# VH-VL binders against Asparagine synthetase domain-containing protein 1 (ASNSD1): the designs that were tried, part 23

Target 1, 186 residues: Asparagine synthetase domain-containing protein 1 (ASNSD1), of Gallus gallus (Chicken) (q5zjn0r2to187)
Amino acid sequence: CGICCVVALSSQHTICDYFSKDLHCHLRRRGPDSSQQLIKTVSEPSYECFFSGHVLHLRGLMTPQPLEDVNNNIFFWNGEIFNGVHVGDSENDTEVMFRHLALCSSEADILSLFSSLRGPWSFIYYQASGHSLWFGRDYFGRRSLLWQLSNVSDGAFCLTSVSVNSESCNQCQEVPASGIFKMDLR
Key: E = the ipSAE of ESMFold2; O = the ipSAE of OpenDDE; V2 = 0.75 times the mean of E and O plus 0.25 times the DockQ between their complexes.

## First folded at step 27 (VH-VL; framework fv_levilimab)

Design i1 (from j4 with heavy chain Y100S; at its last look DockQ between E and O 0.42; V2 from the best seeds 0.00; counts 0 for: pae E 10.7 > 2)
Fold by OpenDDE, look of step 27:
Structure i1 (fold): chain C 186 residues (1-186), chain A 118 residues (1-118), chain B 111 residues (1-111)
Amino acid sequence: as target 1 above (186 residues)
Amino acid sequence: QVQLVQSGGGLVQPGGSLRLSCAASGFTFSSYYMSWVRQAPGKGLEWVSGIYSGGSTHYGDSVKGRFTISRDNAKNTVYLQLNSLRAEDTAMYYCARGSSGEWYFDLWGQGTLVTVSS
Amino acid sequence: DIQLTQSPSSVSVSVGERVTIDCKSSQSVLYTRNNYLNWYQQKPGQAPQLLIYWASTRESGVPDRFSGSGSGTDFTLTISSLQAEDAAVYYCQQYYSLPLTFGQGTKLEIK
C-alpha cells in the first residue's frame, strides 16, 4: 500500500503544493487497486492535513484507505496482523485496527494496542479531537515509512510509505522503528 | 490445560480492603486483555475492570478511585485490589480472558466471593 | 453507556421446544461488518460461558442448537430444540464501546 500524509501549519501555500506528481505516481504504483485522498482544514488551531491512500489488494476484502469515522479521525494501515488482535473472516486488518483505536481512551491505551501486535506494520492515525497525528512502525521496521521535516518556517511535515528521488523528498528519512510517535498539531 | 484459577476474597467490613488474584495457565497470558466481572447475589453480571497486556487500565464508574487492576506477566497473574469496600460491592468476582484482541470473554475463573458486611 | 435490555426476564419451556431470547441495545453496536454483541450462558453455581460472539458466531464446542441473529440494535439468541441441560441464565454483552455492559439476564427454566 501507498500511504501519505502532509501537514501544513501555515496557509502561505496550498497543501497540494507539497504533494508532488512524482510522489503521487509512486504511491499509485504501490497500491494500484484503489486510490483516494482527502483534505482536513482546521481553523483553530490552524493547520491543514492532506491524506492520500493507495491500496494493494493482497488478501481479504478490499478496503480503500484512508478510513474515516464519524469523529473525523483518519487512519492508514500498512501491515499484516499475525497475532495480538483477532481479525474475523468478515474483516480486514485496517478495519480491525481502526475499531480498536476507537476504543482507546488514553495514550497508554494506544501504546498498549500496538505493543500487542505481531507482524509487519506501519500506520498513520489522525486524532481530530486532540489535534494529534500518530504514526509508527513495528519494531523491525518491516514496512517503510518516511518522514520529512522542513527547516523552513512555512514548511510542511510529510509522512510517506514511498521514497521519491525528487526535490520534495530528497531529505526523506525512514521513521525510526523505535516506537510510536505523536505529533501535536496545535 | 488452559485455565484461570482465582484466590483471595472473603468477609470484610465496610471500608475494608481485599486483594483478588487470578493465575493463568496453558496460554500466553501476556498477549491477552484481562477483565474482572462481578455478580451480586441473585443479580446479573457487571463489568468491573480491564487491563491491557501493556498495563493500560479501564474501570467501571462504580469502582473508579477505589479498585485497582494490575498484572504481573512474569507470574501470569492478574490482580484486583479492592479498597474502601461498600456493602454494594458484595458479589462473586470472576476474572475473565478477552479473546485475542477482542473483548468477548472466552475463558473464566471459578469465581471468588467477596462479602462486605458489618 | 450502552444499555442492553433482554426479554423476557424469565421463561419456562419444555424439552424439545424452540426458545428465543431478545436483546435490545440503546444504540447500534454495528461497526463495519460486525456486530459487537455476545451471548453467555451461566448455569447454576458456575461461571458464565461464552456461547456466541459477533452476534452470530458460535464459540467452539457450543452445540448447533444455539444460534445468534440480529444486527444494529436488535439481537436474538435461539435454541432450536431445548435440552434439559440448557436450564441457565443467558446474558447478552456488548463491547462496541467502554464501559462493557451486559443485559440484565434471562432465566430459562425447563418445564
Scores: ipSAE 0.034, ipTM 0.683, lowest interface PAE 3.8, mean pLDDT 91
Fold by ESMFold2, look of step 27:
Structure i1 (fold): chain C 186 residues (1-186), chain A 118 residues (1-118), chain B 111 residues (1-111)
Amino acid sequence: as target 1 above (186 residues)
Amino acid sequence: QVQLVQSGGGLVQPGGSLRLSCAASGFTFSSYYMSWVRQAPGKGLEWVSGIYSGGSTHYGDSVKGRFTISRDNAKNTVYLQLNSLRAEDTAMYYCARGSSGEWYFDLWGQGTLVTVSS
Amino acid sequence: DIQLTQSPSSVSVSVGERVTIDCKSSQSVLYTRNNYLNWYQQKPGQAPQLLIYWASTRESGVPDRFSGSGSGTDFTLTISSLQAEDAAVYYCQQYYSLPLTFGQGTKLEIK
């Protein structure tokens, strides 16, 4: 699936200043069956987040992403859980992970949750109450997650799952698989 | 056969310690959240503690700092170490398995009685 | 902490009658599309047994006469035609957040 998150930390700019239509089109080509876009605009502290998810294949009854809960948290999950957290045969592993994340009260809780997992994964988690963006990959980096850091001085940050030969993201780099990351949007 | 078999328990003086054990069989123990729930004589159920498959732990307020939950996935066993016991800790202690990665309990042990009395 | 209040605390009903047991949560236990509330039955001298999870989904092997309903803060367990073996204490439990909490229990006796 194609997923993208763009963060703008300047009140003088919008998500459109940092997100090209061409990149959006590339994401749709990788997941044409459904797309969902969400914009979170927060005035104090000032930031905008754009979340876009595109399903590439219709396989089974997977819940479209991103997921959003009643507390306005947002979650993307690309992965498989082999072990660490039990997911029943008919359960949605994305929802199971999201619930456990949403109930973590500290950074240590979040780290402990992911340290218990076995399997290939990458994720993006927006925690609304903390104005925080969490993201990362499994220790072996088996699921794609890319970041674009060249625009951070202009108050922009981009995460994307666009894989192989993406011309729109040739300045994007692999997120290191050495842990999980927290970005304070304040 | 899918089951939880408990051991340990008994009579102990206030301030004493006990270790409860709960051995699992018939399922992939290392994948499950495990929990302890207690019931004082004639009273309702109280959640005591839980532990994720990866070892992260949770405690109820009444036992925090005195009880320690742990697991040994190689032995398919969850433990509850009860320290600094008080009369109010007298209860039947149940171990329970969290179903499908959630915190509802579809498999329970038979219970073991802990009595804290002079 | 989420408090669960059951009513009634005790009920005595004849075989074949319908009984309802209510569980009121101090805050909503609805998360995304699921209500994180379940019901247990505890017969005398036994460990609790799961009856219903996600507010309304019957556990395998539980008779059709047991049903759960409700959403958010208000939940009901219904036994549509009581049998003698249904004499027990019934507990609701929320698993929305830690600490996990139970209702105080409802004792069901058969007249």
Scores: ipSAE 0.006, ipTM 0.557, lowest interface PAE 10.7, mean pLDDT 79
ESMFold2 (binder alone), look of step 27: mean pLDDT 94; pTM 0.960

Design i2 (from j4 with heavy chain S99Y Y100S; at its last look DockQ between E and O 0.05; V2 from the best seeds 0.00; counts 0 for: pae E 10.6 > 2, placed apart)
Fold by OpenDDE, look of step 27:
Structure i2 (fold): chain C 186 residues (1-186), chain A 118 residues (1-118), chain B 111 residues (1-111)
Amino acid sequence: as target 1 above (186 residues)
Amino acid sequence: QVQLVQSGGGLVQPGGSLRLSCAASGFTFSSYYMSWVRQAPGKGLEWVSGIYSGGSTHYGDSVKGRFTISRDNAKNTVYLQLNSLRAEDTAMYYCARGYSGEWYFDLWGQGTLVTVSS
Amino acid sequence: DIQLTQSPSSVSVSVGERVTIDCKSSQSVLYTRNNYLNWYQQKPGQAPQLLIYWASTRESGVPDRFSGSGSGTDFTLTISSLQAEDAAVYYCQQYYSLPLTFGQGTKLEIK
């Protein structure tokens, strides 16, 4: 799958300006079967998030990404669960993980959830109520997840599963596979 | 044409160094996970190292601390720096293309022979 | 590390015959929907070529006579009707966990 999240704190540029055609193209190549985009604009605190998901349908029912729940939480999942969370044969890993995240009531719960997982994975999780952006990869870094932070005052933060030689992701580096990250958007 | 073309290698003495190169063409190089796999004469395959597009690297235990994998996406090339070479490093070295998170290798270079001998 | 053990180490079979090569992993490489197990063919003097990935998915361009089966720790590569050009060494490979590992190989010769 191709997953991307762009966070902008400045209003000088539209958030779409940070999402290049090249990046979009590379994301589609990773997930050509379904593409979905979502924008979240928050006034207080002031920030805007752009989400772009591209799914590769392998088996079972195709689940477009990102997922969004009634609490405006947003979730990307790029991986598969070997153990740690039970997934039925007919269930989708993304949906199962999203349900489990909804059951978490603390940061410790979230960390415990991901620490228990076996298998390759990367994720992006937006908590609307907490104005928080979670992301990370499995210990082995088996699923790519890159980040880029340009000028904080007039730039944007980007998470992406693909690297491109473009203005939007020219200096992207891989997120360390050393733990889970939480970004406070306030 | 989609292909990987390797260069470098040769004969070196123990403790010596070599640099292998693998040039990609015909595909978007920066989107793929690249690996090096080696094969000692008359032996099986051994995974050596891998690198994501963003630069994160992995190494087999036998080469950790001695070998360095790197890539230049602008040049569509992956490299393997071989330092502190040992006789047991003698092998045909292959570069191979994998995918981000899916490490089955569907494209291979032609191989480069590295011989470590006094 | 996950060890992969292939059997047999070598086999000689006549053209047209069925051939099976087994690969056993020291631990399960199964996740919910797929197995992180691949098969490669290496002909003399050539680089390896991917045959099967995810235990049973045939790579594009691979003849239908090649098939992969199995799950968990036990896997099998089958050639339904051996052809002369199938003489090669075959390897299984896992990428469930690092380091990536290969089986020791199975040499298939044509009688």
Scores: ipSAE 0.007, ipTM 0.577, lowest interface PAE 9.7, mean pLDDT 90
Fold by ESMFold2, look of step 27:
Order: C-alpha cells, then structure tokens, then sequence
Structure i2 (fold): chain C 186 residues (1-186), chain A 118 residues (1-118), chain B 111 residues (1-111)
C-alpha cells in the first residue's frame, strides 16, 4: 500500500505544501487499484491532518484505506498478522487491528497490543478523542514507513510509505523499528 | 495445557469483603484481556468486570464502586476484590479470557461460589 | 448499555429436528464490516463454552450443525439436526462496546 499522513499544526503552512503531485504519483504506484483521501480539520486544539491511502488489489483482497470508525478514529495498516491476534479466513488484518485499537483505553493497552503481534507491519493511527497520532513499524522494520522531521519546527509533520524528491519529502528518513511513537497534536 | 484455575470464594456476611483469584497457565497471559462474569442461582450470565492487557479497568453498573479488578502479569493472575457485599451478589463467579485481545471468551475458569448471607 | 433479548425463553425439541434461537440487540453491533456478537452454550453444572463469534464464525471444535447468522440488530443461532448432547442454555453476548452484555438465555430441552 501507498500511505501518507500530513499534519499541519501551524497557520504558516498548509497541507498543499507537503502533498505534491510527485508524492501522489509515487503513492499510486505502490497502490494503483484504489485511492481514498480524508482531511481532519480541528479548531480546538488547532490542527489539520491529511490522510491518503492507495491500495494494490494484487496483494490479495482489496482493502480500502484509510478506515474511519464511528468515533472518527482513522487507521492505516500495511502488514500481515501471523500470530498474536486472531484473524479468521474471511477476515481482514486491517479491520481486526482497527477494532482492537478502538477498544484500547490507555497508552499501555496500545503498546501491549503491538508487542503481542507477529508479522511484518507498519501503521498509522489517529485517535480523535486524544488528539493523538500513533505510528510505528514491526521490530524488524519489514514494512516501509518514513517520516520528515525537518519541518516540525515549521508546524508540519509527514509520514509516508514512499520516498520522493519533493520539497515535502526531500529529507524523508525511515522511522526507526525500535518503538511505537505517539505524537500529541495538542 | 491451557487453563484458568480459580480460588478465593466462600461465605460472607452482608457488608463484608472477599478476594477472588484466577491463575492462568499455558498461554501468554499479558497479551489477553480478562473478565469476570457471574451467574446468580437460577439466573443468566452477567458481565461483572474487565481489564485490558495494559491494565485499564471497566465495570458493570451493578458493581461499580464496590468491586475492583486487577492483574499481575508477572504471576499470570487476575483478581476481583469484592467489597460492600450484598445478598444480591450471591453467585457463581467465572473468570474468562478474551481471545487474543478480544472480548469473546474462549476460555473459562471452573467457577467460584460466593454466598452472601446473614 | 446495549440490551440483548433472546427468543424463545425455552424450547423442547426432539432429536434430529432443527432449532432456531433469536437474539435482538437494542442497537447495532456492526462495526465497519463485522458484527460483534457471540453465542455460548452452558450445559448443567458447567462453565459457558464459546460456540460462535463474529456472529457467524464457529469456534474450533464446534460441530457443523451449529450456525450463526444475522447482522446489525437481529441474530439467529441455528442447530440443524439436534442431538441429545445439545441440551443446554444458550446465550448471546455483544462485544461491540463496554459494558459487555448477555442475552437472558434460552433453555433447550430434549423431548
């Protein structure tokens, strides 16, 4: 899957500054079969999040992403669950993981959920009630996830599954596989 | 050999307290959600309390403020502290495992009877 | 809280016949594409045992004669070709949200 999340915390920059045509083309190359985009604009606290997901049908059954639930949480999943969470023959890893995350009530619950998983994965989870963005990769880093940290001082943050030569992703680096990360959007 | 073994029930007077224990074996306890479910004599099942793998707790309305669920992942044990007991709390108490981080209970303890009487 | 109402409260049926047990939820238990509803069997003197989860998925070791169906608010447990060992009380349970709730139970007896 080609996935991207751009967060704008400052009025000095917009989502357009970080979501270029080049990035969009690279994301579609990773997932040409389906595209879905969502924007979350929040006044209190003030921030804006852009979510773009691009799915490849040939990796199995098509799973449109991102997923959004009734509580306005948003989830991206790029991976497979081999063990640690039950996924039935007719079930989808993305939906199962999102359900488990939606039932977590604390940071410890979220961390323990991912520590129990076996398989290659990367994820992005927006928790609306907590104004929080969670993300990470499996211990071995077998699924791509990159971040751009050079723009955080400008009030912008970017996560993506692809690397491009653009102003928004010019300095993208791999997210370390050593942990699960939480960004407080407040 | 995957199992839950319960202990700690008995007779108690109204207003009294008991502590129930449920010891797990044969699986990675720290990865599972745990619950207590009770069944009054001749009645159906009532969910009492649940605890996430990370320690967050939730309670049914009838026991909130009186009962406390806790877990010790180092000992593979979930506990239920029953305080301010009433006659209506008389029931068989089961502990149950939520399969792999879910709230469908694929493994149940044998049950522990709690009797609250004068 | 989500209330589950089962129907009938009891039923007496002969071996080999079909039995249906209904469970109606006071609000939908469908999240995205999955229904968060379970069925349990409780034989006399025993703890409950899981039969069905996700409304229609049989737990390991559960005979094919048990099946679950339905979506949203209306669910059915079906036992095709009843056997003597199926005499028990059956409960539905939702796990869409906390607090978790059970139906009141349906007692199935062999005639």
Amino acid sequence: as target 1 above (186 residues)
Amino acid sequence: QVQLVQSGGGLVQPGGSLRLSCAASGFTFSSYYMSWVRQAPGKGLEWVSGIYSGGSTHYGDSVKGRFTISRDNAKNTVYLQLNSLRAEDTAMYYCARGYSGEWYFDLWGQGTLVTVSS
Amino acid sequence: DIQLTQSPSSVSVSVGERVTIDCKSSQSVLYTRNNYLNWYQQKPGQAPQLLIYWASTRESGVPDRFSGSGSGTDFTLTISSLQAEDAAVYYCQQYYSLPLTFGQGTKLEIK
Scores: ipSAE 0.006, ipTM 0.550, lowest interface PAE 10.6, mean pLDDT 80
ESMFold2 (binder alone), look of step 27: mean pLDDT 94; pTM 0.957

Design i3 (from j4 with light chain T32Y R33S; at its last fold request DockQ between E and O 0.28; V2 from the best seeds 0.00; counts 0 for: pae E 4.1 > 2)
Fold by OpenDDE, fold request of step 29:
Structure i3 (fold): chain C 186 residues (1-186), chain A 118 residues (1-118), chain B 111 residues (1-111)
Amino acid sequence: as target 1 above (186 residues)
Amino acid sequence: QVQLVQSGGGLVQPGGSLRLSCAASGFTFSSYYMSWVRQAPGKGLEWVSGIYSGGSTHYGDSVKGRFTISRDNAKNTVYLQLNSLRAEDTAMYYCARGSYGEWYFDLWGQGTLVTVSS
Amino acid sequence: DIQLTQSPSSVSVSVGERVTIDCKSSQSVLYYSNNYLNWYQQKPGQAPQLLIYWASTRESGVPDRFSGSGSGTDFTLTISSLQAEDAAVYYCQQYYSLPLTFGQGTKLEIK
């Protein structure tokens, strides 16, 4: 799957300016079965998130990404669950993981959930109520997830599962496969 | 043989404490979510608490702040510490196994009776 | 909290007859394509035993006369041909959200 999240904090530029055509093209190639995009604008605190998901169907029913629930949480999944949670025959990994995340009531629960998983994975999880962005990779880093933080005042933070040799991703680096990250957007 | 064997319980005065134990055998204990479910005399089932393999815990509202669930994966045992006991806590307490990913309980202990009475 | 209401509360049925027990949830326990509703049997003096999970999947070792159906908020446990050993209290249980909750139970007696 191709997953991408761009976060802009009070930027003078439209958030779409940080999403290059090349990046979009590579994301689509990564997940040709379905493509969806959404923008989350929050006034207080002030930030904007752009989400672009491109699904490669593996098992279960094909579910476009990202997922969004009634609480405005948003979830990307790029992985395969070999063990740790039970995925029914009619289910897919993405919806199962999203459901489990909804059952988590603490950071510890979230950490326990991902620690229990076996298989390659990377994820992006936006918690609307907490204004938090979670992301991470499995211990072996088997699914790519890159991040880029611009030091420019009008810069943005970008997460992407696809590397592109373009201006938008020239300074992208792999997210360390050392655990789960939580970003406070406030 | 796959089984859960419970111990502890008994008669206690209001405000007292008890510790329940549930020992697992015949399966990989650390791969399962463990729960406690209680049943007051002549009443239905009530979920009390649950614990993941990693130690994250959940509680029913009626027992929050008073009960503590814990586990020792090395000993294949789950515990329930009951503090500040009330008369309404009188019940048969069951430990139950749920798959780590799903909370349907396919294995139950034999039950431990807890009686809170002055 | 999700409330589960079973009907009937009690029923007496003859051996060989068909029995249906209903469970209604205060909100949907369907998430995408799966229902997070289970059924248990509790015989007198025994711990509960799992019969059905995910609304319709029969647990291993459970006789095929037991079946579960339904989706969303309405579920049914069916015993196609009642046997004497089926005398028990039956409970539905949801784990769509915390806290986990049970129905009040249905007492099934043999005539």
Scores: ipSAE 0.552, ipTM 0.844, lowest interface PAE 1.1, mean pLDDT 93
Fold by ESMFold2, fold request of step 29:
Structure i3 (fold): chain C 186 residues (1-186), chain A 118 residues (1-118), chain B 111 residues (1-111)
Amino acid sequence: as target 1 above (186 residues)
Amino acid sequence: QVQLVQSGGGLVQPGGSLRLSCAASGFTFSSYYMSWVRQAPGKGLEWVSGIYSGGSTHYGDSVKGRFTISRDNAKNTVYLQLNSLRAEDTAMYYCARGSYGEWYFDLWGQGTLVTVSS
Amino acid sequence: DIQLTQSPSSVSVSVGERVTIDCKSSQSVLYYSNNYLNWYQQKPGQAPQLLIYWASTRESGVPDRFSGSGSGTDFTLTISSLQAEDAAVYYCQQYYSLPLTFGQGTKLEIK
């Protein structure tokens, strides 16, 4: 599956500057069966987030992503939960994980939730009330997640599951598997 | 029988410590979330702490930094370590089992009294 | 923190009558299609006992005279035909967000 999140902190930049046609093509190649896009525009503090999720049906089941809850939080999940959080036989990992993440009220709660989680995963979580973007990978980095740090000086930040072959995007780097990251959008 | 059996309470001085135990039987303990809930004499219920099946821990504000919840799945037991005890920690302490992967409590222990007094 | 306020604080009612107990949440506890609120009964000297979860689902073994209703911020526990053994303190509890919180309790007495 292909996932992307682009954050624009400056009013002089648009999502189009960082979500290229080439990136979109690579994302759809990874998840051609369903696509879902969502924009969050916030005036104070000023930022804009673009979320794009692309899924592939592997066993006849589809879980559309991103997920959005009633509190306007946004969640992407590439992974499987082997242990740590209960997932019933009729439940899917993405919805279960999103619910328990939404239960958390502090940074310590979020960090504790992931501390005993077993399985391959990567995630992106937008917490609307805190103006925060959380993301990370499992300890072994078994699910792809890349970031583009060269654009942060220009007021932009990009997370993606794919790397594009272009001069403007050749600075994508793997997110380290050493921890969970939080970006304060304020 | 499906049950939770508690032990480890008693009388302790302010600043002291106790460890409470809650032994489970009759169900697959390692698959369930567990919590501690307390009730001061003549008062209502207060959630103290919870632990996921995988060991992730969470605490109420009044006990954060002083109390530690833990579990030993090999012994089917959940523990609450109470440190730096205060008079306001005097209460009946219940262990409780979460059901259906959630934090509503369908099985309760009998309660263990903790009294903090000089 | 989500505050739960129960009303009334106490009530005295005759056997066979209908009783309602309200629980009002400071924030909605509706997540997707589920209300993350439950009800407990606690008799003197005993541990609490689960009556209702998901706002309206009766726990196994709970008599059908107990029912729960409501959504979002406003919830009601109803006892449709009161029995003498129903004298107890009733608590609502939310599990929408941490910390988990309880209402202050409603004492039900039999006249």
Scores: ipSAE 0.306, ipTM 0.742, lowest interface PAE 4.1, mean pLDDT 84
ESMFold2, look of step 27: ipSAE 0.006; ipTM 0.551
ESMFold2 (binder alone), look of step 27: mean pLDDT 94; pTM 0.957
OpenDDE, look of step 27: ipSAE 0.412; ipTM 0.802
ESMFold2, fold request of step 29: ipSAE 0.006, 0.006; ipTM 0.515, 0.488
ESMFold2 (binder alone), fold request of step 29: mean pLDDT 94, 94, 94; pTM 0.959, 0.959, 0.959
OpenDDE, fold request of step 29: ipSAE 0.422, 0.475; ipTM 0.809, 0.826

Design i4 (from j4 with heavy chain G50A Y100S, light chain T32R R33S; at its last look DockQ between E and O 0.05; V2 from the best seeds 0.00; counts 0 for: pae E 14.0 > 2, placed apart)
Fold by OpenDDE, look of step 27:
Structure i4 (fold): chain C 186 residues (1-186), chain A 118 residues (1-118), chain B 111 residues (1-111)
Amino acid sequence: as target 1 above (186 residues)
Amino acid sequence: QVQLVQSGGGLVQPGGSLRLSCAASGFTFSSYYMSWVRQAPGKGLEWVSAIYSGGSTHYGDSVKGRFTISRDNAKNTVYLQLNSLRAEDTAMYYCARGSSGEWYFDLWGQGTLVTVSS
Amino acid sequence: DIQLTQSPSSVSVSVGERVTIDCKSSQSVLYRSNNYLNWYQQKPGQAPQLLIYWASTRESGVPDRFSGSGSGTDFTLTISSLQAEDAAVYYCQQYYSLPLTFGQGTKLEIK
């Protein structure tokens, strides 16, 4: 799957200006079967998020990404659950993880959830009520996730599962596979 | 009888076009993924294109922008439109059925030879 | 792209002998409990035929002498007792991710 999140705190540019065609193309290659985009604009505090998800459908029911719940939380999952949480034969890892995240009531719960997982994974999780952006990779870094600060005026923060030679991700670096990150958007 | 029967192909000059057809019978065609796989003379197998039952299409990098896969479920037929053909496109082209919900090919056509030569 | 490398590229074996063909993927093709790795047999002048899917499940109609094993990145096709009709080129194939890819093939000849 191809997953991408762009965050802009304040800019005269539209949030889409930080999302290059090249990046989009490479994301689509990773997940050509479904493409979805979502924009969240928050006035207080002031920030804008762009989410772009691309899914490869191999078998079963396709689950487009990102997922969004009634609380405006947004979730990307790029991984496989080998152990740690039960996934039924007819269930999708993304949906299962998002369900478990909804049951978390603290940072400690979230950390505990991901620490219990076995298998390759990376994720992006936006908590609307807390104005927080969570992301991370498994300890072995088996699923790529890169971060980049845009050189565009006022700057933007980008998370992406693919690297490209573009203005948006020209100097992207792999997110350290050393834990989970939480970014306060306030 | 469950089978795939191919037609089309032949000799064409570089830059030319061909349309391949693959007619299915003996099974619920609309429920299966269909793919085209080609094999250059004396070479191995190369996946070319695939189409889902719902119409989503995928292509190998070597043919993107030049080849178009399509299907007509009413006619139980999958097509491959070959445009801007190159010498390196010379191959035996096979249509193949993906197993239900999967991408292993449990049924193959007899193959159609495409020769691109000046 | 996931690269599949088969070994050997060719082999000559006598009837009745055991044959093993290896396929190595550049990355894991395991998802949960399924390995998205398949084996095909292609006899001269014919279309490929599915032998094994999900690394170890034999396709209907395939003789018992054919078996698949392995997981993750290392896979093996085994013919327990080679028959004359088994002369063919064998291919592994993955569909863990696009593009779908095949191994380069292993030519099996009867000695």
Scores: ipSAE 0.025, ipTM 0.587, lowest interface PAE 6.6, mean pLDDT 91
Fold by ESMFold2, look of step 27:
Order: structure tokens, then C-alpha cells, then sequence
Structure i4 (fold): chain C 186 residues (1-186), chain A 118 residues (1-118), chain B 111 residues (1-111)
């Protein structure tokens, strides 16, 4: 599926500074059957996050993304769970992972959850209570996740499952499979 | 008891609006997907709209842009706002609960009739 | 969109007989090991009720005379030893992708 997260950490920069039609087109090619978009604008601490997911339903994926829970956490999942958490024959991996994340009470719980997983995956998780953006990919990097770091000093950060180029921006690079990352939005 | 109780139907002129309500009881409403399905008189079932537990909404092509599904988890209620009604929107409207994070509907409301007539 | 075509459109049979109702999907609804196809029963004046999900799993409280079979594009609901209370319209429904779609229905009358 196509996923995208764009973060603006300064009140002088907005998500509109970094959103492009080319990125939107690439996301739609990945998941042409449906799309979901969410914007989180937070005044204290000041930041704005744009979340966009595009799902291909012809492959039997019925779960639109992003998912949002009652605590305003937001989750993207691209992967399969072979082992590490129980997923029944009729269960949806994305909902199972989000449910387990909702049960985590500490950063250690989140790290333990992902370190226990077997299978190809990449994810993005916005934890509202901690003003935190978690993301990462499996040991072997079997599922695409890209980041754009060139504008981080300007208070901008981008994660996508698809590559996008802009004449005004650097090309996104693959997120290393060396660990799970946390970005503090505070 | 686990149930869905519907209200809000009636007779409306073409171009008019109605709001359908579906109140849930006996289960943790906020964890479930909800949907509206309609049935024109003498006809089969047609999926109308769906809302995920996280609030994402989807619509059938025949109602997109005219109908709005929403949910209020504090009131255990799902709504369908019907705008710009047409004669072909005349139907029995059912709310239904998706089970196990999927779209098989294991619980249905009793139905509310919407009649669009001059 | 995935179209579901049921056959027959209607059938009239006696109590105790067996009937099969077919549902043909315009596209495969098999993903991983699961077929994303449901069967519903709608008795006169009532809301639909779930009979079968995942093509072959009976919902709680559904009598064992109801069974579902098939895979991919071709599915069958079988009702053995019909009872008078089985008079209803039966619908298949796919949940492989949005939009969700139903078959046109099969009316079962008890003679």
C-alpha cells in the first residue's frame, strides 16, 4: 500500500510547503481503490503532521489506512506477521498490530513489540500522548520506507513508502533497517 | 442485550434531507466497524456506506457526495445524513455491525423506511 | 467493482428436500487462505441475518443443515433437509474489496 507522512515542526512551515502532486500521484498508483488523509495540527507543542494512505483493494486488503484510535494515535502498516504476535487465520495484521500498540504503556513496550516480530514489515506510528512519531522496518528491509532528511534543520521531515522527486527537494532515501526510530515532536 | 435500534426515517420530498440514527447497546461500540445497507422495495441489498472504528468513511458510488456517515462513540450511535434525496433513494435502510475487524455483518438494526416522493 | 451473480433466481421446493444456491464472482475473492464471501438469510419483513462467513464458516446459532463451499470465484450455499422456516431470500456478499457488493438474491419458497 502507499503511505506518506509529512511533518512540519515550526509554525512558520506548513504541510503545504512540502506536499506535491507528484507524491500524491505516486501514492495513488500504489493504492488506487481508496485513500485516507488526516492532518494533525498541534499548537502546544507546535507541529503539524500530514498522514496519507492509499490502499489497493483488488488484492483483498480491506483495511483503509491510516488507522486512528480513540486516543488519536495514528498507524500505518505495510507487512506480514509470521511470528511474534498471534494473528489468527482470519485476522487482519494491521488491526492486530494497532491493538498491541494501544496496549503498550512505555517506550520499552513498543520496542519489545517490534523486536519480537518475524516477517517483512514497515510502519509509521504517531503516539499522541507522547507527541512522538515512531517508524521503522524489518531486519532485512523487505518493505519500502523512505525518508527525506535534507529539510530537518528547517523543521520538516517526510516518510513515504514510494519515492518522489521534486526539482526543489532532495530525493528520498531508504530508512536503514538498523533499528526502530522515534522522533520527538516536542 | 446486544442490539442496534434505528430511528429517523420518513417521507421526504425530492431534494430534501433526513438524518438516520442507529443506537448500539450491549457491546463495545467504539471497537466495531459500522455500515449502512439499503433495500429498495422489492429489490436486493445495496451497500451504502461504511465507517471504520477509527472514523474513516467510505461511500457507494450512488450516494457519494450526498450522504455522510458519522459516529459518536460517546453516544454509541452511528448516523447517516441523507442530502439531495432522489426517488431512487426510497428504501429500507439498515445499519449493520462489522465483526472481527472485517465486513461481514453479524448484527443488524431493524431497518428504517425512507420514502422520497413528491 | 466485484459483481456477484446468484443462481437460481428463485426456487420452490418441499420440506425435507435439499437445495443449492450458487454465487459466482466476477473476480477471485481469495486472499491468503481465506475466501471473503458471506451468505445472509432474509425472512419476510425482517432484516438480513448472517449465515456463513469466510465462505464456509457457520455463524453461531445457524443450524448445521446450512453449509457453504467453494473458492475463488465459485461458491455454493447448500441447505439440506429444508424446514418451513427456511423460506427466505438468500444473498451472497463479498468483502474482498470496496465497494462491498451483494448478489441479486435467491428466493426460496417452501411448497
Amino acid sequence: as target 1 above (186 residues)
Amino acid sequence: QVQLVQSGGGLVQPGGSLRLSCAASGFTFSSYYMSWVRQAPGKGLEWVSAIYSGGSTHYGDSVKGRFTISRDNAKNTVYLQLNSLRAEDTAMYYCARGSSGEWYFDLWGQGTLVTVSS
Amino acid sequence: DIQLTQSPSSVSVSVGERVTIDCKSSQSVLYRSNNYLNWYQQKPGQAPQLLIYWASTRESGVPDRFSGSGSGTDFTLTISSLQAEDAAVYYCQQYYSLPLTFGQGTKLEIK
Scores: ipSAE 0.006, ipTM 0.493, lowest interface PAE 14.0, mean pLDDT 79
ESMFold2 (binder alone), look of step 27: mean pLDDT 93; pTM 0.953

